# VH-VL binders against Acid phosphatase 1 (APS1), part 8

Target 1, 240 residues: Acid phosphatase 1 (APS1), of Solanum lycopersicum (Tomato) (Lycopersicon esculentum) (p27061)
Amino acid sequence: TENLNSHVFPRPLIIEYPEKQLRDELKCTTWRFVVETNNLSPWKTIPEECADYVKEYMVGPGYKMEIDRVSDEAGEYAKSVDLGDDGRDVWIFDVDETLLSNLPYYSDHRYGLEVFDDVEFDKWVENGTAPALGSSLKLYQEVLKLGFKVFLLTGRSERHRSVTVENLMNAGFHDWHKLILRGSDDHGKTATTYKSERRNAMVEEGFRIVGNSGDQWSDLLGSSMSYRSFKLPNPMYYIL

## First folded at step 21 (VH-VL; from v3 with heavy chain T28K, light chain K28S)

Design x3
Fold by OpenDDE, look of step 23:
Order: sequence, then C-alpha cells, then structure tokens
Structure x3 (fold): chain C 240 residues (1-240), chain A 122 residues (1-122), chain B 108 residues (1-108)
Amino acid sequence: as target 1 above (240 residues)
Amino acid sequence: EVQLVQSGAEVKKPGSSVKVSCKASGGKFSRYAISWVRQAPGQGLEWMGGIIPWFGTANYAQKFQGRVTITADKSTSTAYMELSSLRSEDTAVYYCARVSGWDYGRYPFDYWGKGTTVTVSS
Amino acid sequence: SSELTQDPAVSVALGQTVRITCQGDSLSSYYAKWYQQKPGQAPILVIYGKNNRPSGIPDRFSGSSSGNTASLTITGAQAEDEADYYCNSKDSSDNHVVFGGGTKLTVL
C-alpha cells in the first residue's frame, strides 16, 4: 500500500490578486441574482448597501423589462398548451407584485430596507389603489381568452376580500374562477404550506394546474406544482 | 360525449396471453390518461395500471408488474392491455377507464368502457 | 400498500338517508372518488373531490370527509340506487390507485 502521503504534490501557484474592493453595485447585482434564483432563503430586509440599487432597479427599466419578458414567455407557453375538453385546465396567479403592484407603498418604505410593518401595509391594502402590472394584465387576459380557468391565490387575509376584489376589478382584472385568501385556519402556516394545500385541493377537485405565476418562490414550490411555473422578480421582500 | 369501446370477449388457455383494446372517441385522447381495472366474478374492482398517451409512459400495479403491458396509439386513440401467463384466477371482466388527469390516484375515472370478459380455462 | 375498507353491505328504506363510509390512511391526504356499479354494468363515477357530482348524477348523492374517512351519502334513497358502491383513492405507498372492497346497498 503505497502511502500516498509521501508524495509531495506541487501546490498550485496561488496567484494573489490584489483585493480590489468589489463595487457595491456588483455586490448588489450578485445578491439580487442569488435571491431571484432561490439561493438565499430566508431573508428579512435588503442589504443596507443595496438600498439605492434596489430602488433604481424597481423604478428603472430593468424591472419592467424582466416582468415583460416573463409574461411574454408565459403567454407563449399558454398558447402552446392543448387544453382539455372539460374546462379543468387552470392558471394560477398570485396578487401582490404579480397582478397588483405595491411599489407605491414600498417607495415610501425604502423598497424593502425597512422591516415590514403589518399595520402600515394593511392600511395601504385597505385603500384598494394598487395599480396593475401591465404585462401581467395582458397575460391574464390572454389565458382567459384561451379558455383557462383562472385562480387567484394570495396570502392576503380573508378580511381583505372585499377591498382586494375592488382593487383587482378597478385595475382591470375580471372573470376569475376563484379568489382564494387566507382563512382563520390558515393563519400561522408558511406561504409554501398554505399555497400547497390550496393547490392540492384544486387537484383533488379535478383541476389541472397548467400555469402558475408568482413573485415569490413560496407561490410556486411545494406540492401540486404547476406543469410550468413563472417567477416574477421581487428583490424587495421574501415570503417563506 | 366521450365513449370507450372495448374489444370482444376472450376465451384463453392457461399460460397464454390476451390483449384487450380500448378505443376512445368524443374527446382529446392525448390530454388524459387511460386506466385498466379488472373485476373477478363476485369480487371488487382492482387497478392494474395505466398509461399517459401524451408521454407514452405506463404505470403498473405491483401485483401485475412484469406480466402486464399497457400501450397506446395516439393516431387511433386506442389503448391496449396485454396480460401474459394467464391463470384461472385471471378470469374477470376487464375495464378501461379515462382518467381526467395524469395522476391516476388523484383524478377520477370519469368515463368507463363496458368491459371485456376474459375467461381462462383448460 | 395502503388499503381502503368498506362495510360489505348496508340497507336503507325507500326515501330514507344512508351513508356509506370508506376508511384508510390515504384518505387523510387525498379525497375519495366514489363509483356506483349495478349488476352486469360498468362502474359510474358519482362523487369526487370534496363534494363534486358529475353531470347526470342526482343531487341526492353527496360526499364528505373527516380524518382518514370518506363518506358517500344518499339523501332520499330511490329504488334505482340499489347497487355496489366503491371508494377509490391514491395509494400513498406505491403512488398508484387503491379501491375499497365495495359496499352492497339494498333499498328496502
């Protein structure tokens, strides 16, 4: 047994590159990448050094371009699906940062830098003035025209059903098959668990989940996953 | 309306094989799944396996693994079940059924064929 | 393999209500499907999901679930309801299909 320990293998030449302080922008771009690819979980607030980056991204062309691209791809996929004869093919949409934008709220709350304030956010929700994400509205209308049943599955509380419905309608969303909000029994569950259970119920009811659009991985992952899922960008906050 | 038309009754000897056909009409054959269920005289329903024509993949109950072959022809909207090494206990009515999804256990069998009687006797 | 158990036989008077129950571990996770089978005929789906009736199934048929049990209820039994009833669900162990043993319903 040749003692492999006796052979001094030449140590690779470690080229010490001068530690150039990576620009904050590169750090933040990298951070956003790992966040959006679900390689960072969980996290509460955006890094302090990335406050300006996230703001610029959210209000700049980058966010819009990515939303548009995801929606376009989802639309093409939707068109390619051969729907069944029974009307049981379903497309699921989340609401927050998927159909409705809460950017007006987060613009006043440093785009995710601040710890989430339930009270202040509830006040915002209760105003019912969240604007539509244009690309999502287009996709929404397209899947309806194709014959999909649309399910809206949101983490919002049942107490906000009326204002949510009003907001959605005012924003241009109509003719969903079902709007699902958190009931009393759903309080305390993670979003992943909550939404998985709801999807499971849908499958047991005979529905086929063909498409699923959401801004959080908790919208998409778990049990009864869609045939194909579409992750909208959201670097402002993370929901487990 | 969706209809499943099965092949006629079969009389077979022990050790032989039988192949039953199930032709679907009135719906999209490839969008759904087909299951095969048998029922021995005076006994309950027993799942044998199924196929998803879209992918061409079949699944089998453990009891029949290695002895049953399920196939589908999308061009003719026909599913087939072949059972080999027949025994007297294989005497039963064999049903094909449409499954409204690709998970056989979670989706209902919403349409059934009228059944094919297979008798195994020496 | 997971099993579903049913009473082999139950009876109900004409116009009365009867409940057929299915029990098994898989039912804690999945809904049951119910099939009606008359002598010499193929099974017919009567209930699936929480409480869904296919087209053509009378509204006197209903489904419910609790814990590891599922139930088919016939409210106002008719003579034509005399049949064998089978529950069905997912086999959790094999990820396949399991049937109950069937319940013979007699309408008196």
Scores: ipSAE 0.761, ipTM 0.897, lowest interface PAE 0.7, mean pLDDT 94
Fold by ESMFold2, look of step 21:
Structure x3 (fold): chain C 240 residues (1-240), chain A 122 residues (1-122), chain B 108 residues (1-108)
Amino acid sequence: as target 1 above (240 residues)
Amino acid sequence: EVQLVQSGAEVKKPGSSVKVSCKASGGKFSRYAISWVRQAPGQGLEWMGGIIPWFGTANYAQKFQGRVTITADKSTSTAYMELSSLRSEDTAVYYCARVSGWDYGRYPFDYWGKGTTVTVSS
Amino acid sequence: SSELTQDPAVSVALGQTVRITCQGDSLSSYYAKWYQQKPGQAPILVIYGKNNRPSGIPDRFSGSSSGNTASLTITGAQAEDEADYYCNSKDSSDNHVVFGGGTKLTVL
């Protein structure tokens, strides 16, 4: 791969050699691999030197191709499941960066380079205009058609229930069985603890958690884990 | 509909072994756990152990560890419980039950076999 | 240990309400499952979760829990409700299964 730069007189071809380009891409690709495999301590911002890489990944084909691949694998798994006759086989979806994209918000905040701002993010959420992740919508519709119960389990607050419902419906999501948000009793809990406790309650009510799609390890790990879990990429932020 | 059909009654001498079968129909066999529960005459229900056919580990109550073997044959949708070194106090009805998930203690036993009477006498 | 304790026997007058209890430390984390067993028959599941009845179980059967105690309530008790009732749950000490000792319900 070569870069061409214009020059006044004459116009030489300026080449950034493939070896250096590959090394720079590997630096940030390697960082993203370590992030996505849950090998870093809790972190608050992406590395400054990878800001352009993260932008290109998120807005270019890379992010979409990886989301598509994970969603396709989840769809094949879902088709392989022989459902019970009691209607208690459940697929869990997270909402943010799983069904709804906050990329429009993060594009104004340097794709995770800026320290998270609760107030500005809440304004964005309250607009109710987050777009669907297309491959996730397809998976969502497929698991409903197959006969799963669909539970949405989100770290969003109960105070945002109405706008979250409106956003999901306008984005094309309908007919979920439950939408579970943080209530007052969940104040101060980590996402791992909060999501584990809600999954525990599902199991105690006799639901089988057969599939779970989420962008954060806190969506997937903890107690009462799904039989199979599907981790969607998200290098822009980390949730504990 | 899920049905669990157990093998017939057995009369055994002390020191021998018994193998009870439990054939499942009307549902996916490998997906759910199968538990074995016994009941001595006039006594309560006692969990012996179980198996999840898809993941090949059986689990046993401590009291029966070393004397009981629980297996499954996915091709015939049949679970087996074998109890060795029989004593007269092993005289009981032996039930298989389907667990409605893959954790024996968290999910209900939603379908039960009719039981297999095992009598141990000299 | 994760023992589940039930009273050995309770009585109820026909048409009246009775509560059968199951007590143990595991029940603060794991709901009890309730089984009815009539003489000479296999147990059947009557209550699981907070208050879920399988198909075919009359709505006079209900469940509840508080702290370390789970309860099975029968309202308007019928003669056919005379049976032994067992609870079970997860044994938190070894992560397997524990049954209560059973409660014989007599309908007078």
Scores: ipSAE 0.569, ipTM 0.818, lowest interface PAE 2.5, mean pLDDT 90
Fold by ESMFold2, look of step 23:
Structure x3 (fold): chain C 240 residues (1-240), chain A 122 residues (1-122), chain B 108 residues (1-108)
Amino acid sequence: as target 1 above (240 residues)
Amino acid sequence: EVQLVQSGAEVKKPGSSVKVSCKASGGKFSRYAISWVRQAPGQGLEWMGGIIPWFGTANYAQKFQGRVTITADKSTSTAYMELSSLRSEDTAVYYCARVSGWDYGRYPFDYWGKGTTVTVSS
Amino acid sequence: SSELTQDPAVSVALGQTVRITCQGDSLSSYYAKWYQQKPGQAPILVIYGKNNRPSGIPDRFSGSSSGNTASLTITGAQAEDEADYYCNSKDSSDNHVVFGGGTKLTVL
C-alpha cells in the first residue's frame, strides 16, 4: 500500500529475487529431485513452468558437474574391484545421454518441453554427429584399461547399428566387446524388460555384471542387475 | 593356479559335530563365492550351502538348515563348514568349490577341493 | 520342483558320439553347468553357459539347450572320457543349487 520502504539515502545495487521466482525455482528443483529418484509416474514432457530451469541446468555447470561426479565415483569403484582371472567382469554402458549427448537435438526441441518426435529424433541420430560426454569417455577408457569387458546396451534399433558404430568411433569410443541394440523381437517391450533380458543372457554366459552406467532407471533396474549401478542425471526425458 | 586345500579326514561319533576347512590360494578369495557339496559312498553330488566372503552371508540348502554353519575368514582366505548332530548317514566326502560369481546356481563351480572324508560310526 | 533328471547310465563305442541329457523346469531359464568326475577324484567343470569350455577341456566336449533339456555331447569319445557326469543349475529364483543324479558314461 505505502512506499515507506524506500531509502532516504541512495541504495546500493541489489539483485532482488521476488518470492514468486524463488518458489518457482524450488518447485522445479524439487521436481527434478523426484524425477531423478524415480518417484514420479511416467511422463512425456517437462513441466511448462520448468522450461527455463531445465535449460539453465543442462547448458550451465550443474549438469556437467553432476555427470562428472557420477563418472568419477564409478571410476573409483572400478579401481577398487579385484577383477577375476577369467576375463568375464563386465561394465555396461547405455549410449544416449550416457556416452553420447543428444543435447544439440534437445536444444532445438526446448530441452524436453516438446512431446518426443521419434521421426525427427531418428533424423538426428542418422547424422551420426552426437558428441561424447567427456567424463563418460574417460570412465570408458579407464574400465577398459583396468581389464573390464565393455558391453554397450542401447534402446536404439538394429537398423541404426552402422551409424551408431560410426558415431561412437568418431566420438572416441573403441574396443567394446559387444554392442547390443533392439532387434525385431524386442518390439513392444519396455526398456526395463528389454534390458533385463539382455542382462540375463550375459549372466547365463558366465559374465559378472560389475558396473552399469545409464541415465534412465530402465537401464539399471530389473533382473540380473549389476553389483553397482551409476545413474547419470537426465531431466529432459523419461523411458519406461 | 587356483587351489582349494581342505582339512584331513575325520572319524566322528554320532551326535558330535565336524568342522571342515577350505583354504584358497592362487585366486581372489573375497571376489568369488564358496560352495559346499557332499557325496555319500556310491551316491551323487548334493549341495549343502555356500558363503559369499565379501559380505559374510551364508546360504543353506533346506535339508541342512539348523545343522550346518558355513563361515569364512578373509584374513586367512579360509572357508569353514560345520555339521552338527552327526548321524551315520552323514558319512560322505565333503567338497568345497569356488563359484565364479555370487549366485551359486547361475555361475559354474570352476575349482574344487580334493574332498574331506568324514566317517560317522559308533 | 527344481529337480534335475539324468539317465543313470549311457554307453558309447570308442570314437563315437554320445549325448548326455539333463532335464528340469529350471533349465528353461538357467543354463546347466556340467561336471566330470572320475573315481576317487573331485569333479571338474567341463561346460557352462550354452557351450563354453574352460581352459584345458578338449573341443570334443560341447553343450546345447532346448526347452527344459540341456545336453552334453562328446564327439569322438575317448577311453579317458569314461566318468560320471553331473549337471547343476539354479533352484528356481532362490540363491540355491540343484544337481542332477549323475550319468555314468561307459566307453566300450
Scores: ipSAE 0.514, ipTM 0.799, lowest interface PAE 2.7, mean pLDDT 90
Fold by OpenDDE, look of step 22:
Structure x3 (fold): chain C 240 residues (1-240), chain A 122 residues (1-122), chain B 108 residues (1-108)
Amino acid sequence: as target 1 above (240 residues)
Amino acid sequence: EVQLVQSGAEVKKPGSSVKVSCKASGGKFSRYAISWVRQAPGQGLEWMGGIIPWFGTANYAQKFQGRVTITADKSTSTAYMELSSLRSEDTAVYYCARVSGWDYGRYPFDYWGKGTTVTVSS
Amino acid sequence: SSELTQDPAVSVALGQTVRITCQGDSLSSYYAKWYQQKPGQAPILVIYGKNNRPSGIPDRFSGSSSGNTASLTITGAQAEDEADYYCNSKDSSDNHVVFGGGTKLTVL
């Protein structure tokens, strides 16, 4: 039995990198860390100097690895839960950048550098061709197999219900318990308020929100928060 | 089928204590909460408190604070309610009920025991 | 602490519709649960949430809410519906449970 003495371990060396590229990388990495930890809020567009960084992150291995790790952890948590016998344990998924990827759209719109265009995005949504996030699909299937009721809670408008359903099904998502979109009464509400109200309604109906997966803090925070929440990365945009 | 089986009727003297048991079967005891509700003769329902067996934490109505103790044994799926310093006004039927969530106020009491009659008389 | 108020007694003719109302501040924020209790028996959950019926509860039972009120409606009252009905909800002040005083329903 070796007793490790903390005094014998040296402190890590701090190395300064003088190169401009490394500086910019550090600036943008720091920025991404701050926004993903919800320490910078709200923000409208990504920093101009971080356009290349965000692009490389989104299309590179970093984004995928982080999505994979978050989903894997969520899966392990889901397996560890002793579900009730009443079928009222719920897992909530957001849709955009959670189950479906809008990266094809954002690849044509500078990955969040441009101000959001509702009209153009609606056109994209209406195409119904958003691909699945692979790790999310895996998690989705796992929680269904475990016996969770799946609720899909999205900020999309009710007018896009049909195309959203078709897109989800084509992407491999099936057997959700309920798909919730914004109705006319939800207009003008923040995403946080809207989704909080919907979660409150679930709780009042007797459901237990055991897991919640979303790419925005507005998916996760507010009232009736999940037992555990899982924040997927999204450095392209922020929804209040 | 979920069932809550309560202990038998009790006759107690003023100043004594009573401990009522509630054994759950047919479900997952630790996943839910247990509430205790009493009903005096000809009166309404009165919430006394509850326990979340998963955490072992109990909550009490203000009226009974300091006089009631609610416990749970996960190994036997049994909840207990002990009421001390009994008085004639404590004469009632005492019910245990399963709460379908961990918030007593927001979740329904979906299963009830048959009740335990406690009579306090000199 | 928050309180819920109910009429102590109401009556309904066989086959007719009756509404039992519960009123309280907590009902503006939370849904009511409704329990039916027959003489000598334990309460039974009949309605919870916006309008949810547990398994085994007839569809003639329904729930509604408006402002600081919640209502249990029996559409087409049957003789076996004669019972005491209690509403309950979350106590906004203590974060605990509050019951209404109960309503005795007589079926004529």
Scores: ipSAE 0.561, ipTM 0.825, lowest interface PAE 1.1, mean pLDDT 93

## First folded at step 22 (VH-VL; from x3 with heavy chain K28R W54Y)

Design y2
Fold by OpenDDE, look of step 23:
Structure y2 (fold): chain C 240 residues (1-240), chain A 122 residues (1-122), chain B 108 residues (1-108)
Amino acid sequence: as target 1 above (240 residues)
Amino acid sequence: EVQLVQSGAEVKKPGSSVKVSCKASGGRFSRYAISWVRQAPGQGLEWMGGIIPYFGTANYAQKFQGRVTITADKSTSTAYMELSSLRSEDTAVYYCARVSGWDYGRYPFDYWGKGTTVTVSS
Amino acid sequence: SSELTQDPAVSVALGQTVRITCQGDSLSSYYAKWYQQKPGQAPILVIYGKNNRPSGIPDRFSGSSSGNTASLTITGAQAEDEADYYCNSKDSSDNHVVFGGGTKLTVL
């Protein structure tokens, strides 16, 4: 037994880089990367130094380009699937920052820098004027045409069903199979748990969850995960 | 309508092997799974294993691991179950069934073959 | 491996209601599927999920669950309902399939 302790292994060369203060932009880009790759959880607000970065991202070409790319890939995947003959193949969509954009609200609330205000957000939701995410609408229509059953699974409360339906319809979304909102028994559950339970129920009903689109990891992870999931970017807020 | 047509009855000697076929029609073979279930005379249903033709991956009950081989041919929409080292206790009716999803345990067996009688006798 | 247990036999008078129960740990996590089998025939799916009936299954068949139990109920039993009934679920330990021992239903 060669005593490994007797061998002096060369120490790795430590290269000391000059302490250059990293630009805030690089810090924020890195932060967004770890957020979107689910390496930071949970978090409440965006870093203060990243307020301008997040704003520029959300209103700039970067956000749109990423949404477009994710939607395009999802569309190609949807086309590649050989659907069953029983009409039980399902595509799930989240609503907030997935089908409908709340960017008008967050533009007035510093794009996630402020602590979330339930009252103010509810007021916004109750207006029913959230615009569609264009790329998501396209994907939505495409999966319907392909023969998927569309389930809308949102963290919104059942009390907002009517206004949500109205908003979705006005935004161009039609012919979903089922819209699922949080009932009284779902209050207090994490989004992951809530949505997992709902997906479990779908599977037990005989549905096959083929695709799942959401802006939060809590939309996608847990039990009865989709065969393939698509994570839309959202650096403004995190839902557990 | 979906139909599963199984091969005919088999009489085998102990130690031999039997291969039963199950041809599916009326549906999309690759979108579903096939399970094999046997039933000894006067006994209950026993799951042997299954296959997802789309991936070509098979799963087996622990009891039959190493002795059963399940395969599928997508081109002919046919699944096969081969059981080796046959014993008298393997005498049973063997059913193939379509599973309406790729999780054998969570999805129902919505269509069944008529069964194949396999008799093992010296 | 997880097991599902059923009563071996139950009886019901014509037109009356009968409940066949299945018990097992897996049922606390997964719904049961129920199969009807008549002598010399292949099993037929009658109930799955929370309470789903395949097409062609009479509405007198219903499913329910509570805790680690699942039940098949026949409301208004008919003579043709005399058969063996098997529950089925996911084997959580092996991630495979488990069947109950079956219940023979006699219609009197």
Scores: ipSAE 0.632, ipTM 0.848, lowest interface PAE 0.9, mean pLDDT 93
Fold by ESMFold2, look of step 23:
Structure y2 (fold): chain C 240 residues (1-240), chain A 122 residues (1-122), chain B 108 residues (1-108)
Amino acid sequence: as target 1 above (240 residues)
Amino acid sequence: EVQLVQSGAEVKKPGSSVKVSCKASGGRFSRYAISWVRQAPGQGLEWMGGIIPYFGTANYAQKFQGRVTITADKSTSTAYMELSSLRSEDTAVYYCARVSGWDYGRYPFDYWGKGTTVTVSS
Amino acid sequence: SSELTQDPAVSVALGQTVRITCQGDSLSSYYAKWYQQKPGQAPILVIYGKNNRPSGIPDRFSGSSSGNTASLTITGAQAEDEADYYCNSKDSSDNHVVFGGGTKLTVL
């Protein structure tokens, strides 16, 4: 705006940053780092003082930029691999918060402040309308083009197979080699144990697990780990 | 087509050493492990050890610990096995084999060299 | 260390079915891999995984597992199947291998 009184100079103002706001921002960014590096497991809800931070991270550019960065690094690794001629080089993807976003559900449940509700989450899953994570779809298509077998390894129940297939297809995912869900024999297992056992079976069948993309450390750690693992960010929840 | 080409037959004196080479063709050297297996006349297959070229990490069977050295040169796609302090009972055919992954016991040995005959003479 | 036990010799009449067994504690956790070796030749892989055949291995070769026992089955045995057969699997120690003693198959 044009200054109507040119003889009045604005005085330098003391620029005060609210110490409370700066501390809260720093605390939440450091909390997310400690969570994502697996130093605060296990946990059930996000800190109340970080509720606005998590919302802004998930719906703003931060989450997207980090997902994009991880997926780009995974893509560069995938291109660098000399695939075998036996069709037994595998890329594993988790489903929830890796290929499909449950953000519409979590936006109605305060982005991780509410204790997880199995019944309500199952209703959401049964709608079959979770959108794709765009950069994960890009990576998915790239690893298929390169010649990897794609395994989908999810903690979802076998009872949700049909709706999960429909959701994945509608979201743009197709041509996976195998979709693995929890069966009746997997009841009560931690995700780490369940996913390790399924990876063990892949290795015993002669598959080489070259890449593994997942949002939880339970997707990546355990026995028969991939040659490279790619941890996608997810500060909204933790799975053991 | 994957091929493992081994160095030629050798005749050695007791107390000497032998170094057998195994050159892989196919451009996949770093993605697999190489195992060394020997077979004395009339005897079975005996695992000596192996190497994972990607890491340069070698593993040795207990029987050969301290006498065998296994190395790899990624730039030439070649693995080497050296056996020292040779004795007459080391007379055998020495095979290299590609392991289809980085765990020698969980993945198959899917391609084998033709073997290198080492004779510890007198 | 873990051990894999095979019968030293087995015979089969031409055209008949034979099973070659491999026993060991590691086989409850890890599948056996099976190799055929003819005199003066290098071994070749014939079965891995539960029942996977590499390209070029005839479908008369199959594998199975139960408990601590793995089996190689040859149905309709042919003269060219006469060979020594070895199993291997993981030793419980880190990144080691154990071989069975081998089974000489004679086709009568």
Scores: ipSAE 0.463, ipTM 0.777, lowest interface PAE 3.2, mean pLDDT 90

